# Ledger of designs, part 2: VH-VL binders against RNA-binding protein 26 (RBM26)

Target 1, 75 residues: RNA-binding protein 26 (RBM26), of Homo sapiens (Human) (q5t8p6r532to606)
Amino acid sequence: TKLELRKVPPELNNISKLNEHFSRFGTLVNLQVAYNGDPEGALIQFATYEEAKKAISSTEAVLNNRFIKVYWHRE

## First folded at step 8 (VH-VL; from m2 with heavy chain S104T)

Design n2
Fold by OpenDDE, look of step 8:
Structure n2 (fold): chain C 75 residues (1-75), chain A 122 residues (1-122), chain B 107 residues (1-107)
Amino acid sequence: as target 1 above (75 residues)
Amino acid sequence: QVQLQESGAGLVKPSETLSLTCGVAGGSFSGYYWSWIRQPPGKGLEWIGEIYHSGSTNYNPSLKSRVTISVDTSKSQFSLKLSSVTAADTAVYYCARSPFFDYTDTGWFDYWGQGTLVTVSS
Amino acid sequence: DIQMTQSPSILSASVGDRVTITCRASQSISSWLAWYQQKPGKAPTLVIYDASSLESGVPSRFSGTESGTEFTLTISSLQPDDFATYYCQQYDRYPLTFGQGTKLEIK
């Protein structure tokens, strides 16, 4: 249910912007910016796997930045 | 196969607005980023900006204040406006396509228009 | 911005030669690097993407490699059709940037 973002420009790496983008895919239960000490990193957690899968399978770039990478988070 | 073609006035006066249109044929317009790239005579390439088929744009900060890119999906066209032009804006202007199928398959330009020369002169 | 520095700016070679063009990024760009070929009066054409992936239709004599922030385009055996100007381009982040180009000319 967790997605990890990389290469998020710092000016875009805030809760408001990320919440706005990812909330369209489902219910966010957790959102962390500057994840793991990376100012360009973020962690997005959805309520369900299906919601997370919908997000990572989207044909829309995260915050209109096609170079932001989205990965399944590994525990 | 997909074809891109630039069109617009090849001569623009200083301080006026450069206006170009790129027509896309032979392929899907959706699912791609569409860019403008220019090349001054005898020089290298400069990325101007891009637009997604949905209308979202990204511009080169060096030109952002003067650039507007728009899209008309009904016509499979996208356009460039560059205001307050000077001699430095004289260049061959290309439109190009970038695939965007997933987060790992994007960033390069696989199809280009033939380019159109725009000369800024009084 | 990420600067892409190509070398050499001009390369003179003969048909049959093995030639290598280098592009160095000012910072890490992972493998997000493309190479283009441009002939006079023509638009650039994609040769390599993702540092080492050969674009469809491009001859196998073209290849790309990466090491850190250094990237190379190699033509194993130069053909007459290969004389052109080559550009590298990074797509790690905005703004997209190109190298200044390498003109490959006949010796």
Scores: ipSAE 0.843, ipTM 0.952, lowest interface PAE 0.6, mean pLDDT 96
Fold by ESMFold2, look of step 8:
Structure n2 (fold): chain C 75 residues (1-75), chain A 122 residues (1-122), chain B 107 residues (1-107)
Amino acid sequence: as target 1 above (75 residues)
Amino acid sequence: QVQLQESGAGLVKPSETLSLTCGVAGGSFSGYYWSWIRQPPGKGLEWIGEIYHSGSTNYNPSLKSRVTISVDTSKSQFSLKLSSVTAADTAVYYCARSPFFDYTDTGWFDYWGQGTLVTVSS
Amino acid sequence: DIQMTQSPSILSASVGDRVTITCRASQSISSWLAWYQQKPGKAPTLVIYDASSLESGVPSRFSGTESGTEFTLTISSLQPDDFATYYCQQYDRYPLTFGQGTKLEIK
């Protein structure tokens, strides 16, 4: 249910901006910026797998930056 | 079998606006980033900016104050306007396509137009 | 901005030679690098993407490798059609930037 973002510009890596993009795909139950000590990283957790799958399958760039990477999070 | 073709005036006076259009044929317009890239004679390549079919743009910061890229999806065209040109803007201008397959599979240019020379001169 | 520095600027070689062109990034770009071939009066054409993936229709004598911030295009046995200018391009982040080019000439 978790997606990991990388290469988010640090000045744009905030809860409000990321929530605007990802809330369109479902209910966010957790959102961590600067994830794992990386100022360019973030963790996005949806309530369901289907919502997370819809988000990672989107053709809409995060924060108008197509080089922001979105991965499935591995525990 | 996508084809890109640049068109527009090849001679522009200093201080005026350079205008080019890229026509896209033979492929999907949606789902790709469409870029303008230029090459001064005998020199290297410079990325100017890009547009998505939604109208979202990203510009090279070195040119951002003078650049506007627009899209007309119904005509499968996108355009470049570069204002306040000088002799330094003389170059071959290319339009190019960049795929966006997914968030980890994007950024190279797989199709280019033939290029069109724009000369800035009195 | 990420600067891409190519070497050499000009490379003279003969048909059949193995040649190597180098591109260095000013910071880490992972594997987000492409190589292009450009012949005089023509647009660039894609050769390699993702540092080492060969574009469809490109001869297998072309290959790409990476080590840290250094990227290499190798042609294992030059053919007459391979004499051209080669550019690298990073797509790790905006703005997209190109190397200054390497002209591969007949010796």
Scores: ipSAE 0.666, ipTM 0.908, lowest interface PAE 1.2, mean pLDDT 92

## First folded at step 9 (VH-VL; from n2 with light chain S30D)

Design q4
Fold by ESMFold2, look of step 9:
Order: structure tokens, then C-alpha cells, then sequence
Structure q4 (fold): chain C 75 residues (1-75), chain A 122 residues (1-122), chain B 107 residues (1-107)
């Protein structure tokens, strides 16, 4: 249910900006910016796996930046 | 079997606007970023900017105030306008395709047009 | 901006030689790097993407490696068709940037 973002420009790495993009795929139950001490990192947690799958399968760049990486969180 | 072809005037006067169009034949227009890249004679390559089929753009900050890239998906074409040109803008201009298949599979240029020389001269 | 610095600027070599061309990023770019070959009067063509993945149709004598911020393109045995200018390009972040090029000449 968790997605990990990398390479988010620090000036855009905030809850409001990330919520704008990710909330359209489902219910966000957790959103952490600067995840794991990385100012370019974030953690996005959806209520369900299917919502997270929709988000990672999207053809829309996060924050109009196609180099923001989205991975399944492997914790 | 994707083909990209640049077109537009090869000679532009200083202070005027350089205008180019890239026609895209074959393949899907969706799922790709469409870029303009230039190369001054005998010099290296400079990325100008890109556009997605949605109309979203990203520009090289060094040129951002003078660049407009636009797209017409119904015609499978995208365009470059570079305003206030000087002799420093003389270059071969390429259009190029960059895939965006997922968030970790993007960024290189897999297809390029043949390039068109634009000369800025009085 | 990420500066990509290639060396050497000009490399003279003979058919059959093993050659290496290097590209150094001014900061970490992970593996987000491509190599292109360009012949005079032609557009660049993709050789390697993701630092080490060979593009389809490219001869196996081409290979790419990385160590930290240094990236290497190797041609194990030069052929006549390989004399060209080579560029690296990073795609870790905007703006996309290229190295200044390495001209591989007959000598």
C-alpha cells in the first residue's frame, strides 16, 4: 500500500503539493515529506493496494517533473 | 517505425522569432515527451525543452524567457518558437522523442529528426 | 544544473584498438545516463541507456560502466564505422544536459 518517492525538488516536497497529485488515486492514510532524512524523498500510503497500484501506473508526471521517481516501498 | 521531421525557415533575422515544427509519423504520440535540442556548428548539444501530449512543458532555464513549445496532437506535430534571436542561436535544431513509460523508465532520446540548420544573420 | 565533463576531448586510435571515453557528473545521477554516437551531418543515435544497457541493434563491442559519478563508454575493438563523436547525457533531473563530446579520430 506504500509508495516511496525520490528526487522530489525540495522546494516542492510538501504535503499540499503531493496531496494535489496523489489524492485523486484514492484515500491517503499517511504522507511523509523529507522521508528517512532525504529532503528529496517522500512516503505515500494509500488505504488499499489497488489505489497505490493506480498511482504508480499513472501516465502523469508528479508535479510536472517526470524525473520524480515512484517506487513500491519495500519495508 | 517512428519518423520525426523538422520544418521551418532556415534563415532568421536578428531580434526576430525562430519558428520550427516537427511532424511525427508512425507510432503513438501518447506516452512520450517531445523535445527540441540544438547544436551550434562544430559544438555540442543543448536541450531546449520538452512538451507532453497534454501540453505540459519544461524548458531549459538558460532559454526559458525566450522559448515556447506547443503541441497539436490532432496533427501529430509540435513546434518551437525562440524569440529575440542573435547569432548565438545559429545551430542545427533537432526534434527528439523521449519515452515516459513509467516513473523509472524515462529520460533518454530514442528517435531524432534529421535536424535543420537555422542561421541568424542580417 | 548538472555539468557533464567528458574526457578526452579528442581521441586518436586505430582500427582494432580498445578505447575508453569517460564522462563525469558534477553530482550523483545514479545510473540515469545515456551515450550517443554522432557522425558528421547526421543526428545522434542512442548507444547505451541507464549507464550500461545496450540499445537494440548496437554491436556488442560497445559497453558502459559506472563508478560513483564517473561513467565509461568502452569499444573493445574499434571498427571503421565507430569513428564519430560521442556524447553522454544525464537524465537525473532538469535541465537535461550533455557532455561536450569526445571526437574519436583515425590515427
Amino acid sequence: as target 1 above (75 residues)
Amino acid sequence: QVQLQESGAGLVKPSETLSLTCGVAGGSFSGYYWSWIRQPPGKGLEWIGEIYHSGSTNYNPSLKSRVTISVDTSKSQFSLKLSSVTAADTAVYYCARSPFFDYTDTGWFDYWGQGTLVTVSS
Amino acid sequence: DIQMTQSPSILSASVGDRVTITCRASQSIDSWLAWYQQKPGKAPTLVIYDASSLESGVPSRFSGTESGTEFTLTISSLQPDDFATYYCQQYDRYPLTFGQGTKLEIK
Scores: ipSAE 0.776, ipTM 0.926, lowest interface PAE 0.8, mean pLDDT 93
Fold by OpenDDE, fold request of step 12:
Structure q4 (fold): chain C 75 residues (1-75), chain A 122 residues (1-122), chain B 107 residues (1-107)
Amino acid sequence: as target 1 above (75 residues)
Amino acid sequence: QVQLQESGAGLVKPSETLSLTCGVAGGSFSGYYWSWIRQPPGKGLEWIGEIYHSGSTNYNPSLKSRVTISVDTSKSQFSLKLSSVTAADTAVYYCARSPFFDYTDTGWFDYWGQGTLVTVSS
Amino acid sequence: DIQMTQSPSILSASVGDRVTITCRASQSIDSWLAWYQQKPGKAPTLVIYDASSLESGVPSRFSGTESGTEFTLTISSLQPDDFATYYCQQYDRYPLTFGQGTKLEIK
């Protein structure tokens, strides 16, 4: 249910912007910016696996930046 | 096979607006990023900006204040406007396609137009 | 912006030679690098993407490698059709940037 973002420009790496983008895929239960001390990192957690899958499979770039990378978070 | 073709005036006066259109044929317009790239005579390549088929744009900060890229999905075309041109804007202008398969599979240009020379001169 | 520095700017070689062109990024770009070939009066054509993936239709004598911020394009046995100018391009982040180019000419 968790996605990890990389290469998020610091000016875009905030709760408001990320929440706006990812809420369209489902219910966010957790959102962390600057994840693991990376100013370009973020952690997005959805309520369900299906919601997270929908997000990572989206054909729309995150915050109109196609170079923001989205990965499944490894626990 | 996908084909791109630039069109527009090859001569523009200083301070006027450069205007080009790129027509796309032989493939899907949707699902790709469409870019403009220029090359001054005898020099390297400079990315100008891009537009997604949905209309979202990104511009090179060096040109952002003067650049507008638009799209007409019904015609499979996208256009470039560059205002307040000077001699420094003289270049071959290319339109190009960039795949966007997923968040981790994008960024290169797999198809290019033949390019069109735009000369800025009084 | 990320600066891409190619070397050499000009490379003279003979048919059959093994040649290597280098591109160095000013910062980490992971594997987000492409190589293009451009012949006089023509548009660039994609050769390699993701640092080492060969574009469909490109001869197998072309290959790409990466080590840190250094990337190489290698032609194992140069053919007459390979003489051209080559450019690297990063797509780690906006704005997209190109190397200054390497002109591969016949010796």
Scores: ipSAE 0.899, ipTM 0.964, lowest interface PAE 0.5, mean pLDDT 96
Fold by ESMFold2, look of step 11:
Structure q4 (fold): chain C 75 residues (1-75), chain A 122 residues (1-122), chain B 107 residues (1-107)
Amino acid sequence: as target 1 above (75 residues)
Amino acid sequence: QVQLQESGAGLVKPSETLSLTCGVAGGSFSGYYWSWIRQPPGKGLEWIGEIYHSGSTNYNPSLKSRVTISVDTSKSQFSLKLSSVTAADTAVYYCARSPFFDYTDTGWFDYWGQGTLVTVSS
Amino acid sequence: DIQMTQSPSILSASVGDRVTITCRASQSIDSWLAWYQQKPGKAPTLVIYDASSLESGVPSRFSGTESGTEFTLTISSLQPDDFATYYCQQYDRYPLTFGQGTKLEIK
């Protein structure tokens, strides 16, 4: 249910902007910026797997930046 | 199968606006990023900017104040306007396609137009 | 901006030679790098993407490798059709940037 973002420009890595993009795919139950000490990283957790799957399968760039990477998070 | 073709005036006066259109044939316009890239004669390549079918744009910061890229999805076309041109803007201008297969599979240019020379001179 | 520096600027070689062209990024770009071939009067054509993946229809004598911020295009046995200018391009982040080019010409 967790997605990990990488290469988010640090000046744009904030909860409000990431929530704006990801909430369209479902209910967010966790959102962490600067994840794991990486100023370019973030963690996005949806309530369900299907919501996370919709988000990672999207063809809509995060923050109008297609080079922001979205991965399945490994526990 | 996909073909890109540039069109527009080949001669532009200094201080005026360079205007080009790229027509896209033989494939889907949606789901791709569409770029303008230029190459001064005998020199390297410079990315100008891009547009998605939604109208979202990203521009090279070195040109951002002078660049407008627009899209008309009903005509499968996108356009470049570069204002306040000087001799330094003389180049071959290419349109190019970049796939966005997923968030980790994007960024290269798989199809290019033939290029069109734009000369900035009176 | 990420600067891409190619070396050499001009490479003279003979048919049958193994040739190597290098591209260095000014900072880490992971594997987000492509190589293009451009012949005079024509648009660039994609050779390699993701640093080492060969584009469909490109001869297997072309290969790409990476080490840190250094990326290498290798042609194992040069053919007449391979004389051209080669560009690397990073797509790790905006703005997209190209190396200055390496002209591969006949010795």
Scores: ipSAE 0.750, ipTM 0.922, lowest interface PAE 0.9, mean pLDDT 93
Fold by OpenDDE, look of step 9:
Structure q4 (fold): chain C 75 residues (1-75), chain A 122 residues (1-122), chain B 107 residues (1-107)
Amino acid sequence: as target 1 above (75 residues)
Amino acid sequence: QVQLQESGAGLVKPSETLSLTCGVAGGSFSGYYWSWIRQPPGKGLEWIGEIYHSGSTNYNPSLKSRVTISVDTSKSQFSLKLSSVTAADTAVYYCARSPFFDYTDTGWFDYWGQGTLVTVSS
Amino acid sequence: DIQMTQSPSILSASVGDRVTITCRASQSIDSWLAWYQQKPGKAPTLVIYDASSLESGVPSRFSGTESGTEFTLTISSLQPDDFATYYCQQYDRYPLTFGQGTKLEIK
């Protein structure tokens, strides 16, 4: 249910913008910026696996930045 | 095979607005980023900006204040406007396509127009 | 911005030669690097993407490698059709930037 973002520009790496973008895919239960010490990283957790899958399968770039990378988070 | 073709006036006066259109044929317009790239005579390449088929844009900060890129999906076209031009804006202008398969496969330009020379002169 | 520095600016070689063009990024760009070929009066054409992936239709004599922030384009045996100007381009982040180019000319 968790997605990890990389290469998020600092000006875009805030809770408001990320919440606005990802909330359309489902319910966010957790959102962390500057995840794991990376100022360009973020962690997004959805309520369900299906919602997270929908997000990572989207054909739209995250925050209109096609170079923001989205990965399944590994515990 | 997809084909891109630039069109517009090849001569623009200083302080006026450069206006170009790129027509796309032979392939899908949706699912790609569409860019403008220019090349002054005898010099290298400069990325101007891009537009997604949905209308979202990104511009080179060096030109952002003067650049507007728009799209007409019904005609499979996208356009460039560059205001307040000077002699420094004289260049061959290319339109190009960038694949966007997923969050990991994108960024290069796989198809280009033939380019059109725009000269800024009084 | 990420700066891409190519070397050499001009390279003279003969048909059949093995040649290498280098591009260095001012910071890490992972493997997000493309190479283009441009002939006079023509638009650039994609040769390599993702540092080492050969574009469809491009001859196998072209290859790309990466090491840190250094990238190379190699032509194993130059053909007459290969003399042109080559550009590298990073797509790690905005704005997209190109190297200054390498003109590969006949010796």
Scores: ipSAE 0.850, ipTM 0.954, lowest interface PAE 0.6, mean pLDDT 96
Fold by ESMFold2, look of step 14:
Structure q4 (fold): chain C 75 residues (1-75), chain A 122 residues (1-122), chain B 107 residues (1-107)
Amino acid sequence: as target 1 above (75 residues)
Amino acid sequence: QVQLQESGAGLVKPSETLSLTCGVAGGSFSGYYWSWIRQPPGKGLEWIGEIYHSGSTNYNPSLKSRVTISVDTSKSQFSLKLSSVTAADTAVYYCARSPFFDYTDTGWFDYWGQGTLVTVSS
Amino acid sequence: DIQMTQSPSILSASVGDRVTITCRASQSIDSWLAWYQQKPGKAPTLVIYDASSLESGVPSRFSGTESGTEFTLTISSLQPDDFATYYCQQYDRYPLTFGQGTKLEIK
């Protein structure tokens, strides 16, 4: 249910901006900016797998920046 | 399979607006980023900006105040307008396609037009 | 902005030579780099994407490698059709930027 973002411009890596984009795919239960000490990183957790899958399968660039990377989070 | 072709005036006066259109044939227009890239004679390549089929744009900050890129999905065309041109804007202008297959599979240019020389002179 | 610096600017070589062209990024760009070939009067054509993936239809004598912020295009046995100018391009972040080019010439 967790997605990891990379390459988010630091000036846009905030809860408000990321929530604006990702809440369109489902209910967010966790959102961490500057994830793992990376000012360009973030962690997004949806309530369900299907919501996360919808988000990572989207053809809509995050924050109008197609170089923001979205990965499944690996623990 | 896909073909891109630039068209527009090859001679533009200083201070006026450079205007080009790229026609796209032989493939899907949707699902790709469409870019303008220029190359001054004998020089390297400069990315000008891009547009998605939704109309969303990103521009090179060095040109942002003077550039407008537009799309007409019904005609499978996208366009470039560059205002207030000077001799420094003389270049071959290319249109190019960049895939957006997913968030980790995007950014290179797989198809280019043949390019069109635009000369800025009085 | 990420600066891409190519070396050498001009490379003279003979048919059959193994040649290498280097592109250095001003900061980390992971593997988000492409190589293009451009012949006079023609548009660039894609050779390699994602630093090391060979584009369809490109001869296997072309290869790409990376180490840190240094990227290398190698042609293992130079053919007459390979004399051209080569550009690297990063797509790690906006704005998209190209190296200044390396002209590969006949000795």
Scores: ipSAE 0.754, ipTM 0.924, lowest interface PAE 0.9, mean pLDDT 93
Fold by ESMFold2, look of step 13:
Structure q4 (fold): chain C 75 residues (1-75), chain A 122 residues (1-122), chain B 107 residues (1-107)
Amino acid sequence: as target 1 above (75 residues)
Amino acid sequence: QVQLQESGAGLVKPSETLSLTCGVAGGSFSGYYWSWIRQPPGKGLEWIGEIYHSGSTNYNPSLKSRVTISVDTSKSQFSLKLSSVTAADTAVYYCARSPFFDYTDTGWFDYWGQGTLVTVSS
Amino acid sequence: DIQMTQSPSILSASVGDRVTITCRASQSIDSWLAWYQQKPGKAPTLVIYDASSLESGVPSRFSGTESGTEFTLTISSLQPDDFATYYCQQYDRYPLTFGQGTKLEIK
């Protein structure tokens, strides 16, 4: 249910910006910016796996930046 | 196979606007980023900017104040306007395609147009 | 902006030689690097993407490797068709940037 973002420009790595993009795919239950001490990192958690799968399968660039990477988060 | 072809005026006067169109044939227009890249004679390559089929753009900050890239998906075309040109803008201008397969598979240019020389004559 | 610095600027070699062209990034770009071949009067053509993956139709004598911020393009046994100018390009972040080029000439 968790997606990990990398390469988010630090000036755009905030809760409001990321919520604007990801809430379109489902209900966000957790959103951490600067994840794991990385100012370009973030963690996005959806309520369900299906919502997370929809988000990572999207053809829409995150924040109009196609180089922001989206991965499944591994515990 | 996918084919890209640049068209537009090859001679532009200083301070005027350079205008080019790229026609895309033989493939899907949607699902790719479409870029303009230029090469001054005998020199290297400079990325100008890109457009997605949605109309979203990203520009090289060095040129952003002078660049407009537009798309017409129904015609499978995209265009470049570069305003206030000088002799430094003389170059071969290429259009190029960049895939967006997923968030981790994007960024290279797999197809290029033949290029068109634009000369800015003072 | 990420600067890409190629070396050498000009490389002279003979058919059958093993040649190596280097590209250094000014900061980490992971594996987000491509190599292009360009012949005079022609557009560049893709050789390698993702630092080491061969584009379809590219001969297996071409290979790419990476170590830190250094990337190499190797041609294991140079053929007449391989004399050209080679460019690296990073796609880690905007703006997309190219190296200045390496001209591979016949000795």
Scores: ipSAE 0.758, ipTM 0.924, lowest interface PAE 0.9, mean pLDDT 93

